# Designs tried in a protein design chat: VH-VL binders against q9vpl3. Part 216

Target 1, 224 residues: q9vpl3
Amino acid sequence: RGKINIQRPKAPHYERARVVAVTQPKYPELPKAKSCFKTRAERTQQQQENPYNEIIAREVRNWLDHSRLVAFFHLSSITADDIFRVRVQLHKQNLHLKSYGSKIIEQAVKNTRYEAIVPLFHSNHCIVFSPDPEKTAALLRIVRRVPQMVLLGGIVEETMLSRNQLVAYAQMPGLHAVQAQLVQTLSQAPGHLIQQLQAHQNSFVQVLDVHAKNQMNEETPKST

## First folded at step 8 (VH-VL)

Design ba92 (framework fv_cemiplimab)
Fold by ESMFold2-Fast, scan of step 8:
Structure ba92 (fold): chain C 224 residues (1-224), chain A 122 residues (1-122), chain B 107 residues (1-107)
Amino acid sequence: as target 1 above (224 residues)
Amino acid sequence: EVQLLESGGVLVQPGGSLRLSCAASGFTFSNYAMTWVRQAPGKGLEWVSGISWSGGSTYFADSVKGRFTISRDNSKNTLYLQMNSLKGEDTAVYYCARDVFDSDYGLYMDVWGQGTLVTVSS
Amino acid sequence: DIQMTQSPSSLSASVGDSITITCRASQSISTYLNWYQQKPGKAPNLLIYGASSLQSGVPSRFSGSGSGTDFTLTIRTLQPEDFATYYCQQGYDYPHTFGPGTVVDFR
């Protein structure tokens, strides 16, 4: 008789996991476990921030304390293998590619002069840190071969620079005093830097639209 | 090649002030955060103060907070520790050290100076 | 503040011995622990950073391990120049805190 009971291969994993979760508590652990669970629930109710975000925010603050070069990128879909290859290439040049959530960035830069960068991180993004600003040229050379990473701008020697300003900075070979003077000159650009960086991001979307339209009209005879 | 050299340690009376200097050579000083660590005679190491590469962020141990200030002059490759309201407990060898960060390894001090002795006594 | 403790506070060993020094943090610090060596009358020298990474120029007989709250420094085949004081230091957060040190004496 038991043919139907034997033929039940779909026993859900979640139901078995639920049954296994019901266990007899150990002697010292029953009150402690209940107390810990109540404390966690109460903490969650009073705090909207994940405690782990504070730990990662400290990492971001440490990067800012130790980096004269910070470059911001929009990041399009990229495979884990491809991003790993980019990280390895950058690391050889003392360039550290990191990705952090926008809330973590906000916590890290809260009440600092860099609080204005937070709006840049509403979309998918990544950041490159380096203690050595002379590595800006190496950074741009490597990233030029990664179309999924689009430069938005950066911070060099505590001065916020747009994409064009950062590219100009990279063109100066080697003399620290000359590069510092260039940063001072570039930082005098009219308008708010955050607006310039956001405008650049919007311009990239327009470039993608033009590229898509060009692909639709790709058949054109080549002539003088 | 990379070297840190402290100076300024002398005998000072309690309540006095003193400024320590640390001269860096053999590396790009402005690329690194820096720190001061002290060691009382016959005792262990105690972290005192830290400063970011730009000087924009400074950190202090509770024992010196409000009495000491840390600063740097990147154009002169020099780190400073201004010590005010000195106490007998501040008697120690003061080391400057280069502070390095990497998210895979955390914060660590890879280059240390030889130290300068500060004695606070009547 | 993160408190650091070391054990033993001192130990006596002979050349050729293998010794282990332990370090404990009052809270989890991931792998962000460093080891320093200080010889009498000299400045500290970095031996190991990030719990297990050997600093350039440091002999391979030195090794570190651990994560979270418990860490160890091992010196295999102890040499005469290894008789020194060893300090652990957490690199997780400010203020940086050091262990009280372990004195390694010979005999």
Scores: ipSAE 0.573, ipTM 0.838, lowest interface PAE 2.1, mean pLDDT 81

Design ba93 (framework fv_cemiplimab)
Fold by ESMFold2-Fast, scan of step 8:
Structure ba93 (fold): chain C 224 residues (1-224), chain A 123 residues (1-123), chain B 107 residues (1-107)
Amino acid sequence: as target 1 above (224 residues)
Amino acid sequence: EVQLLESGGVLVQPGGSLRLSCAASGFTFSNYAMTWVRQAPGKGLEWVSGISWSGGSTYFADSVKGRFTISRDNSKNTLYLQMNSLKGEDTAVYYCARDTWDTEYGLFGMDVWGQGTLVTVSS
Amino acid sequence: DIQMTQSPSSLSASVGDSITITCRASQSISTYLNWYQQKPGKAPNLLIYGASSLQSGVPSRFSGSGSGTDFTLTIRTLQPEDFATYYCQQGYDYPRTFGPGTVVDFR
């Protein structure tokens, strides 16, 4: 019969089938998954004009439509085993770690109030979604123990927050009404917020580069 | 107890207007996207409208686009469907449903449904 | 809009039988397919989401499979309470769309 590739994209089907396969068994066969991190080659392919991008962009929009908490992270060098353990810990708190290409993020948020987040994803990144904003404190507790994940900022109840604003929000988990007021108060001047998030991203990239070099030096014995 | 309770279904004349309400209890209403699904007597299910957790995004079936409006009040745990310019083919039992997901994999389904409220459009 | 079809439109079975219902989408929907059960005068119940994930509280005799455009719902060892109408529904794009339903009747 006829074969129509535009109706049967293969790349998204491959990724989705892998994810679904992990869901079915209680103990996944491949625990070493880079589910948060995409390789540069994969990102380069996704940056092309590709019908698969539309499918994944719809997935991102669905996440945004169903999440009251979205947190953005810079992701430094991390092993597949380490990120898998983090994903499992986050999942227990109803926190869901995802990674998407920059072009897909741009397509998903185009013509929305969140279009301003696109610059955050020009380097290695991942996103954590949750329907429950009260889990922000749990999120920060978990990632505090993962130095490879550096908080850039987030969106709480449709309000874009810088790293410092999100930390402040998390420190008042017992007072939901006060947290809502805090979010509204902290979210003035979105243009300024974007600049702050970009500055933090660049600063942390430098810090992580130094840390990575120090880790490599400690890992191997000194030689001339 | 997780529960959705619809109200507002009555007999209305063609061209009339009606607002349906859906009261949510037993869960954090503001954490979930919500939907309206209808079923005409003796017919199958038809998706009508959906709304994001905040109310910032709304979606409609082509058959109701421009006539129906979906909204929510998270402070009152209530979902609304405003129906205008009603037609005979809008006669149906209207269900509200919670749009949940497998949060690990982004897989969506309607896991909690109300009992339905009957809307009859007839002269 | 994504159009959904189901086959058969109805089937007759006996308690203890195994049955299969098929659902087809007019375009690829990945695994964004759900199955619902509806008994007369009652609201639908979610059985399976994401093509193959069993909803909490649903008996293990229900299973789903498929991806892309072709999907199946299987009920093993049919019980009296399984005589109902079954619907598939795509969650891939807006508007969401349901299949026309399959009626499972006693033979």
Scores: ipSAE 0.012, ipTM 0.551, lowest interface PAE 8.1, mean pLDDT 78

Design ba94 (framework fv_cemiplimab)
Fold by ESMFold2-Fast, scan of step 8:
Structure ba94 (fold): chain C 224 residues (1-224), chain A 122 residues (1-122), chain B 107 residues (1-107)
Amino acid sequence: as target 1 above (224 residues)
Amino acid sequence: EVQLLESGGVLVQPGGSLRLSCAASGFTFSNYAMTWVRQAPGKGLEWVSGISWSGGSTYFADSVKGRFTISRDNSKNTLYLQMNSLKGEDTAVYYCAKDIFDSDRGYAFDIWGQGTLVTVSS
Amino acid sequence: DIQMTQSPSSLSASVGDSITITCRASQSISTYLNWYQQKPGKAPNLLIYGASSLQSGVPSRFSGSGSGTDFTLTIRTLQPEDFATYYCQQGYDYPRTFGPGTVVDFR
């Protein structure tokens, strides 16, 4: 490989930049690691430069208020292309994959019954919203094929559910009465639910760290 | 109903300036990236400019870079295209369009306005 | 910039025919390819996004396939309302680019 161009013409800065760009060796295409998180970081940086934090926090609250299904995920290293494919599959089922900064989420839920979810979002997360709670089974089927997305829990019909409770909900018949009973039962122990979600997150973070370091080839080349 | 309504297209002389507006209704405007696409008479579609959901990132086609500015006012549900140093080649129907996903990138455009005609001639 | 090309530039077909339109990108765009239909005097309508996902409300006779640089739009049983110009568009990189379009005329 190496540098082949021996001659260096003297030219205006813009011409030199153009020549350098053209003669630069092509690098292999690198996927964006943790694409959901990377997009999130870019969005957070823009928020610091463009003061729309309050407006966006209000919009997150609107999503929470108008979505009958909300699912929280921890997101491991994933390419931009892979997350886009997941987004496409989810969108077909009226499931909306979104990523927000932790500060925006905290601001959105600070004075609501959902404030307890804030600790779930201190690192690498994304959220799926839907107006249709019957799509929970479809959501879990799609995500089952995406090992980088780890279900932490969710909100169904305004009730916070742990991972196991959300999985159970997905297996329930489409009878509203049965689902309403599940929701009522779970609303009686919110502190316990949050502790279960936090324990699950901590366990998976440890496992995913090991898996990330053992991943194949080019996703995270050379982890000491 | 989900709707985009453009306005501002008029006859302008070369070197002039014009601001186009696109009013959005029926969806949460602040959640979506927006774009401007133009079409010269009898020609194909040309992507002109894009803006992220927050307005923090803007993108332009090479043919308009440095002359056009895209902006949005999320409190008014309105998208803008400021066009300066207009050329005859800018004569086209200008469409605003909404990203299909609630994202900052503008991957695909599912809802389009009716278009507004901008004519640049003496 | 990513250049998009379409073939054929135009075609004539009869109602009931099956037609295929091809779109090529100058570099790999994975599956970030969308198809639009535009009828004379009207704004474009999204038919297919992400190379193969059919937009809500679009008839099932439309289908898309492909990845990387080569993409195809197929209309299985052509109807009178399918007289239109069809465009592909890449959403992989900025600036976004459209193909030059394929005009479908009925005989």
Scores: ipSAE 0.013, ipTM 0.573, lowest interface PAE 7.8, mean pLDDT 78

Design ba95 (framework fv_cemiplimab)
Fold by ESMFold2-Fast, scan of step 8:
Structure ba95 (fold): chain C 224 residues (1-224), chain A 122 residues (1-122), chain B 107 residues (1-107)
Amino acid sequence: as target 1 above (224 residues)
Amino acid sequence: EVQLLESGGVLVQPGGSLRLSCAASGFTFSNYAMTWVRQAPGKGLEWVSGISWSGGSTYFADSVKGRFTISRDNSKNTLYLQMNSLKGEDTAVYYCARELYDAEGSLYFDLWGQGTLVTVSS
Amino acid sequence: DIQMTQSPSSLSASVGDSITITCRASQSISTYLNWYQQKPGKAPNLLIYGASSLQSGVPSRFSGSGSGTDFTLTIRTLQPEDFATYYCQQGYDYPRTFGPGTVVDFR
């Protein structure tokens, strides 16, 4: 089907069943929504289960080899139902929301031009992949309605972009040449781009730490 | 129509060089990883080389590593295979193919060209 | 490198027969296994991807199964146009590798 064999959207019930099968939870899943922490723990457990480590790392590498748009997000506490709804909305735009542990990301990007992104994944995170960089605007429009997802930065056409640069890219017209020119204009030496992305991630972690400490003085801190 | 068309196959002497081209049409070429697969007369398929959508990652079979180079020009929708130090064993029909990775986690070659014959002989 | 083997190397069958071709990988490749059909003088055609997913336009008499190291292609109720060479191919790692092929010929 289609002029090109891109991924077609799947029925919601099938997508849910496949997600459950891939994660292979050891314990009965919650009948209701799950917290982001529990989803993170499931990813961490999957990393330590040796049979899946190499397969999942290979999956990440395949996404990187086939994606012109890669966006990185910090993921706060979110229900399983809410994240599933976000995945469905993103799939309609050929945007693929994936959650992988830091060790799996490190294994996948080792010896590639993307290995410098590893520090972005030291906190709770998720990644959105797409073969179409023109979908950046659609991505940000969808994610703005999801306060639990905080944009950290991304890679557009192999150029590392900060949060602000990615937002600027999304505001450009849907002309490939114009968007490519913007990426070139926003680009910097690889060292500077990597440090910029790391600084933004570290600043976000610092903000969360300050917020948690301030909440601890007034009330019990919560990792949202 | 979604199509791949190879060209450049000719008779060349051992030790010679040759560049093959694969012209893509009917789809957004820059969204796909691409590959070269060859088939010697009367033999099976042998994967030769692969390239990511941007050209930033390239891969080669051990039999051609160091002699062949894969590249692409996304502005011209064209894939290339530069073959150096050709040997008789490189005689084959060379196919280009489009590589897909779908959301279900499947990686496969869904579109193939018609092939171009390279003969290495004196 | 991941080595692929196919069995049998060739088989003879009649129209209406059901045939099975097997493919084995030297290490686990999950479901990253594809099947291709090649007719004499033509380019290969994708039949099945991801071990069991039927490519659009391919007749339902073709089916694939397996995971890990052992995979099977089954053709039910063989038709005249099915006499061809069949190849398995792993998409798990680089270098990509093909099986040596199975020739399905007329008895």
Scores: ipSAE 0.048, ipTM 0.585, lowest interface PAE 6.7, mean pLDDT 78

Design ba96 (framework fv_cemiplimab)
Fold by ESMFold2-Fast, scan of step 8:
Structure ba96 (fold): chain C 224 residues (1-224), chain A 122 residues (1-122), chain B 107 residues (1-107)
Amino acid sequence: as target 1 above (224 residues)
Amino acid sequence: EVQLLESGGVLVQPGGSLRLSCAASGFTFSNYAMTWVRQAPGKGLEWVSGISWSGGSTYFADSVKGRFTISRDNSKNTLYLQMNSLKGEDTAVYYCARDAFDWDSGIPFDYWGQGTLVTVSS
Amino acid sequence: DIQMTQSPSSLSASVGDSITITCRASQSISTYLNWYQQKPGKAPNLLIYGASSLQSGVPSRFSGSGSGTDFTLTIRTLQPEDFATYYCQQGYDYPRTFGPGTVVDFR
């Protein structure tokens, strides 16, 4: 099924969610301990423990557990055909483009050191996963040709990196990877972890703010 | 060619300890999660333990939780299983296997070693 | 924990037969279901992953289907080398769990 991504229909984000939903029934049969929501009140309670969201959150956790490279992007208006072509190009480099709702991302990263990424997903977004951090350069070369995708930051070898740090990592392979590994070791020390996490949160917020300002300072016409 | 070679299986007395090793070659070991699966004589497969690519996350079956520890040395391309407080029911062939990452692929164990026999008896 | 069951526990078949093995999960696992073949005295080998995808090098007579809780493995025109034990396994959550196995035997 590795070829399923290449053979997937040219579907937008919403149709991808529909394809996943078809695999899972609207109200899947669950162990009684998880869900018994049958009324409107019970359905409201189900929003706290939505079985569909839990299934997708596990998918996200699996991707995080098996990926050494995770890159976050803001996604501007893009057609289903265009995003499909980008997915195919990325897949050839063992780079996997995925889109998930903000609440699912929040659920997946809850109680992990990556909770700081949640604010990145308040607008249109996508994530690229790969087991191979050496593919960062290939990722940036492909995305450079896709102006609708704007790099926000990422995680390389368990270390959160800003946009500028990711670009530097891609431009200085080998040596920079060794330094990133050393930084990760240091940032996991007691006391240093909090400082690094707060610095990365501020960097991501600043990147988002700069991107928003750049969009505001562009030519006024957005419709017609 | 992907190769996994287990070693360390011997006869051990109940309550004893043993460390199993799995030497990996033919792929970038540090890019993959790894697992241990055991099989008691004449019985089925039982998943024992799993470890993420970095060693930062470890997982255990309830039957071994608190007694077994999984670890890895990515510089040596080696996976380990430290077994403590061994019981007769731990007698089995222990396989190491590579844990695939593509979510579309069911996250299978795509390559297996030949196994190493651990016998716990007095 | 996700419990896996298989049926039948064993079956006897002849070369050229077509057989079907069923696997059931105690809760929905989407398509995170894999099938393994184990020959006597040998390590298991991956046969099918993600419920329906054939592993490279595996003969096309093997096929898998299903999603959610119910899955099937089908072997068309059984060959002598297919007499083995077959296991299903869920990759959806930890702990990972295997079915009890189905022995496909001669006679």
Scores: ipSAE 0.042, ipTM 0.576, lowest interface PAE 7.0, mean pLDDT 78

Design ba97 (framework fv_cemiplimab)
Fold by ESMFold2-Fast, scan of step 8:
Order: structure tokens, then sequence, then C-alpha cells
Structure ba97 (fold): chain C 224 residues (1-224), chain A 122 residues (1-122), chain B 107 residues (1-107)
């Protein structure tokens, strides 16, 4: 029909079929009980052969293959309506907000230079993908109005960048060669970058907590 | 306008090597994954190889795996296909195409070049 | 690898006819199917992506449907410029694969 359903974004039907397939028992009760005594290697092999996780991991790899900008966010409690409005605003700028489980991310980036990002996804998170790195400024502008989304860092032109480095990159519009040089200059070893991203996230949460407490105390009417 | 122009197709002897080029214009080349598709004379289309926007991931059809290499130079807006150990069955028109990915619709090839003919014969 | 088949292999039609081409995948590919048109001596042109989405600039007489393993391309009120070879292609997994093609010629 060609209609765009804004209330219900398209989702691959094969995902539902695969979830049903992997959740269905494939063997009788007795073999299931005995499977608890399998060797660690056998358990690891069976876990790695989960078809549902591999299908979703392939989707993540496709995003990475087709995205020059990848931004990582911590996601605080947010309503379905609010996140939907953010998703629509981002989509208008060719920015695609997605959420994937940490195991899926790990499986997708295993044996790639981006394996170091896995620790960023221990808590509630979301990722924004875009083929266009010039959209970094638009991304930051939109997210500034969404306090539930806290920028942790990202990958621009295959280089891992902290929050501050992404802000610096966004402030150099229209100079692609200079932006590429900045990305190269700001690049850091994955371990050090991840530590900086985690430290900034923790410090930001602490600052927000202090500010929230101070504002609550100041806003409370004096009751003598 | 958005255009892709292939070049490099010539007559090559079996066992020889050849490098094809695809020059892109009218779009930001470095933002898109690219692919090579071939078509033997009078036959159908066969996907050959694909490359991510950065060149960090590459994919090949089983018929060319180990013999062909795909690469790109984003500073020159150019896609390459290095073909080694050429066989008579590699004779085809080689097209480059721009890949578009979206999770709701999958991978599609929205812009195609005019093709370059590679003939492998003695 | 995902194998693609098309039927019919060839189809004879007249201007004004409505025709249907079918494409079948050897395993479920969701809606990740594309249709291409190729005229003699020319490069292929994307008609439909994601099984049913019409590419910009393509006439509305072209439509696609299907999901999973079975897909169809329909051309309503066939025009002279529509006599060409049509290919389906799965964009679901690597290696990507095309159907063998359907030749639409004059009756």
Amino acid sequence: as target 1 above (224 residues)
Amino acid sequence: EVQLLESGGVLVQPGGSLRLSCAASGFTFSNYAMTWVRQAPGKGLEWVSGISWSGGSTYFADSVKGRFTISRDNSKNTLYLQMNSLKGEDTAVYYCAKDVWESDTGLSMDVWGQGTLVTVSS
Amino acid sequence: DIQMTQSPSSLSASVGDSITITCRASQSISTYLNWYQQKPGKAPNLLIYGASSLQSGVPSRFSGSGSGTDFTLTIRTLQPEDFATYYCQQGYDYPRTFGPGTVVDFR
C-alpha cells in the first residue's frame, strides 16, 4: 500500500518466528536434566549457536557496515511516547535510534576493533546510527533536550571518541578534511578511551544527583 | 547527478589478473557501502562482492572467494575490484552499485554504473 | 546460501495487460527482497525495495507484495517501456543472491 505506520514501526517478521523457534523445547525432559551436567565447552558452544542472537547480531553488523557515525547513550527511565518523539526527530536527520542487549552487542563486535565498547552496555542504553558524520551536530542539538539520554561517547570515521571529543568534532562543520584530521588526532587506545567514557558518565551522574538535591531543597517552601 | 562509472574491463588470458575501478560522483561516497555485481553475456545477474563504508568489512560470493579482493579509496571516491587467477567463467559485464541499508527494508542497490566488460579468453 | 527462484522464466504480453512475476526464497528472508528491471544493453534499475516499497521515480503501475519466502511483482497496464528482464534479489544475508530473471517480451 505504501503507507508509513508512525504508531507501529516496521519489524522483521522473521524475528518473531525465530523467538518462537528458540523458546520451543526441542528435546524431552530427561535429556534436558542431563544437559545441566554438560562440560563448560559444550555449554558455551550451545549458547554461541543461538539462532535468534545471531540474526539480531547480523542487524547490528549491518548498522556498523553502513554507519559512519555511531553514538552511545545511557538511557534513564523514559516513557514510550517520549522516546517515540525523539526517534521521529532523529529519523528526520537520518539518525537511527536503536537498542540492543549487551550480549547481542558483544556477539556483533566480537573479533572487531570495536570489542572494547561492550562494557558501556552493562546498564540501560541506546545507540544512534547514521551514515553521515556531519549529522553529529544535529544529534547533539536534539539530545540536549532529552535529559534521559546521556551521551557516553561514540565512533566517528572508525575512531572512538569521548563525549567531549564528539562535541569538538560537531563544532567543526563544513571542513571534512579538517574533521578527519581532528578525529585522527583525538583517537586513543580503546582501553584508555573506555575508562574516560565511564569516568565521565559516573561523574556526570554524581553532578546531576548533587544538583537535583540542591534544587529540591531550594524549591521547598519554608515551613517554620 | 548521482553517477557511478566503471573502468578497467579488457581481454585477459586465463590465470591473469585485472583491477577494475568505479568512480563515484554526486553523493558522499564515504557514507555508503558499495557492491560489485556481474552478468555473463546472455545470463542473469550474480552478486560478486561487497564492502562497508570504511572498507573494514568485506564480503564475497563463493565463486570468487580467495581470488578477488574488494577495496575502496574514500579520498578519491573510487571503488576497486582486484581479480586474480581469472577463469573463463569470470567473463562478464561488471557493475558497481551503491548499497542502501535500513533495518525495515534490508539491503538494496539504488544506483548502478553502466558496467565494464571483462573477457577471459586465450 | 539463500537460493532464489523466479517463475515464469519468460512471459509474453501485450501493451495494456497486467502481469505477475513470482519469486521464492529457499528460507525466510522477512521482507528483505528487492526487484530490479533491466532493459537490453542497459544497467539494472531498482524498482521495489523491502518487498513493497516503490523506488522514487518508478511508475505506480509497479507494485510488490509478500513476506517470508513468497513474493510477487505486479505490473498493471503494461507499457512499451516495460518489456525487459526482471530480477528479484534477497538483501537479507551474505552472499546476496539474485533470482534467475524473468523475460517479459511481446506476444
Scores: ipSAE 0.350, ipTM 0.708, lowest interface PAE 3.5, mean pLDDT 80

Design ca1 (framework fv_imvotamab_arm2)
Fold by ESMFold2-Fast, scan of step 8:
Structure ca1 (fold): chain C 224 residues (1-224), chain A 120 residues (1-120), chain B 112 residues (1-112)
Amino acid sequence: as target 1 above (224 residues)
Amino acid sequence: EVQLVQSGAEVKKPGESLKISCKGSGYSFRSYWIGWVRQMPGKGLEWMGIIYPGDSYTRYSPSFQGQVTISADKSITTAYLQWSSLKASDTAMYYCARLDYGDYFGFDYWGQGTLVTVSS
Amino acid sequence: DIVMTQTPLSSPVTLGQPASISCRSSQSLVHSYGNTYLSWLQQRPGQPPRLLIYKISNRFSGVPDRFSGSGAGTDFTLKISRVEAEDVGVYYCMQATQFPYTFGGGTKVEIK
C-alpha cells in the first residue's frame, strides 16, 4: 500500500486519528427551526453529557477564581509535540495552558462576573492561567514564537483587558500600585474592546477588527 | 516534581473500618481531580470514583457507590478512601491518580499504591 | 457501561522487534467536544500504572517515541516499534469519554 512504511511508521495512522479528533464538531448542532425536534439518539447523548459537563465546569471555575492572570487565545491546528513544548515553556513560568469545550466554559461562567468571555469561545480556543499577573510579559514572549496561538484578550486582577491593553500591561515596570493604576486606566481607554466582549454575538473577526483599530490609535501618538 | 504519596500497607479483619490516604505535592492540589483505582491480585484495573478537592465534589462508579467514601482535605493536600466495614473481597492494591480535563483528559500521575489485605 | 476488549492477552516479543496491542470499545469513544478520550497505560511488574498515550495518539511527558497510538471510533492500537527490556509489563487501554471510566483487560508484554 504505497509508501507508508518508508515514512515515519506512526505518522500516517496517528495523524488520521488526530485529524478526526481535532476536526469533529465539539457539540451536536441544533437545527434553528427544529431545535425542539431532536432525534432520540441526540436527546439521549445530550442528557448523558449534561452532568459530565457540569462536573468539568467545576475545574474551570476553580482556575478562574484562583488565577490573577487569565489570557484567551484563538488556537489554530498545532501538533501534539509543538503544543507540548509550549506547555513546558509556560509551566516554567507558572503559566498553565488549558483547553475546554465552549459549552463547558459557558456553563462554568454563566451568572458570574466572567460571563462576558463566552463570545471568545465560539471558535477553536485555549486559555492560559496563572496566579501571578507579573508573568504577563513572559507569557507574551513565549506566545510570540507560536503563530498558531492568537491573543484575543484576558483578565488581569479581575479586570477584563483587550489584546492591546494586555500588551501595554506587560510593558509596565513592576510596582504593583503602578500596574493596578495602568489596568484601571487601560480599561477606560477610547475604543474599548471590553464593551465589544460584552456585546451580543461578539465574534473573532470583530475582536480582531477592534484590535486593529486600537493598534492604529496607539501608533497615532508616534510622530517622527 | 508532581508526586502522589499513599499510606502504607494494611492488614485487616472483615467488619473493620479503614481509611487510606493519598498526599499530593508539587502542584495546585485544589485544581486537579483525584481518582481511586482498584487492582485485585492478578487482575486488571477498576475505576472506583473521583473527587475534586476544590469543592469536595465526588462521583462514584456504580459498582462502588455505597461501598466506599472518597473525601479530601485541601489544608493538608490529602485525599482519602474509606470503608465502614471491610469484606474479604476488598483485598486489593488501591491506587490514587491525578486527573485533569483541561490538558490530558486522563490520569497523568499515579501514587505508589496501598496494599489492603482482609482475611480471617 | 462501555466495555473495552484488548487483544492479545499476552504478547511474547523478541528484543528489538515490534509489538502491537489492539483495543476495541463496545461504543464509539468520540466525545461531544470532537475528541476521543482513549488512553494507554503501562504497568511494569511491582509498579503503579504510568500514562503512556492520551487522546488516542499523544505521548505523555517522558514517554519514549518508540511508543505510538492510533485508531478512531471503536478500534485502537498501541505499537512499540522496537521493544526494549524495560517495556516488559501489562498494558491497559482506558476510556474517559463517559462515566463510569473503564479499562481494557490488559495485555502482558514479555521477552521470549
Scores: ipSAE 0.676, ipTM 0.858, lowest interface PAE 1.4, mean pLDDT 81
Fold by OpenDDE, second read of step 9:
Structure ca1 (fold): chain C 224 residues (1-224), chain A 120 residues (1-120), chain B 112 residues (1-112)
Amino acid sequence: as target 1 above (224 residues)
Amino acid sequence: EVQLVQSGAEVKKPGESLKISCKGSGYSFRSYWIGWVRQMPGKGLEWMGIIYPGDSYTRYSPSFQGQVTISADKSITTAYLQWSSLKASDTAMYYCARLDYGDYFGFDYWGQGTLVTVSS
Amino acid sequence: DIVMTQTPLSSPVTLGQPASISCRSSQSLVHSYGNTYLSWLQQRPGQPPRLLIYKISNRFSGVPDRFSGSGAGTDFTLKISRVEAEDVGVYYCMQATQFPYTFGGGTKVEIK
């Protein structure tokens, strides 16, 4: 008795096959489940047509326009509770944590000076806004305790800064102090240059004098 | 250079309709708000409303809501202020100005003004 | 609406002397985002207004250093350290903290 291959049943006898074929209920084709996956075009169109998205986009613009400090973060496996905790801590420092969809950000910054930030928003992200650029150090201090928040970069005083630049900025003395230092350094630079130039000249003159003196000594006939 | 050029002076009668224009140049017109400001003869500045040309979003002062219509055509970088029915009290100088939310939160560039005279 | 009150209405000044204009708001102009959106505009006779100062104390491009703005909350001041003939005109404060935006009544600066 040939082992009934359950995985590949032998085709039924021709007569049986005919009967089975005729008796098979014709079920209406299930409506092709509209793939829950809206095409990129449909998603983009729906997002553009959503009046709510427009409002949010305007809000984002307002935040950007009113902020002197903007920091962009990637969120890695952070819980809602963790976000809330961080938000509270940031808020105490007048730092405002917001999260927006990438498309909303794109819409918000399109054709603006902020358009360069769009590439930063490819995944889960949040933005921290502050009217006070001096809070950069505080921001970084708070975020350091949250490994799920990865600093990507920021905007300080209308200047786009990389992550490293933002960190450096936070370590700098206040903008005015830095500016003062810069002015001081620049004011000293001409003096140093002049000194260096004069030093070389003086050295050259000294060498020439020595040479001239030596030549004069050689030309003085030893009055025997 | 950023410039706003307004349409010429208008003399109208009460009840007539009017549309004046403000053309922007030297910047991205769609990215900056345009505001309209009224100045009656010998009086101060009155904020009327603003429009964002990029999406034509408009906001009016309550005092001017329903009295005027602000519009924009970003394709020709022009903003408009219009009346359906002018009144004698509409006699004034009208300025358009660029409003920058990003940097100044103020009207940084102004048109030369359009004088509208409404008399019977 | 935020009411902006300017004083004085008229400020006759001698050439070379300082001038001071006050602007008071009916409520705080500190925005929820922390900035104060107060601007000063100058309107010379027969000309459109010109932006002088934005965000209380920042001079707009091309504005001479003799112009300075100060203040906080509800009280703001525009100062001209040395009035020049070209400074004759009407000065307005404007708030953009809350919609609708509003102007002060203006202060006329004249030469004595």
Scores: ipSAE 0.023, ipTM 0.515, lowest interface PAE 7.3, mean pLDDT 84

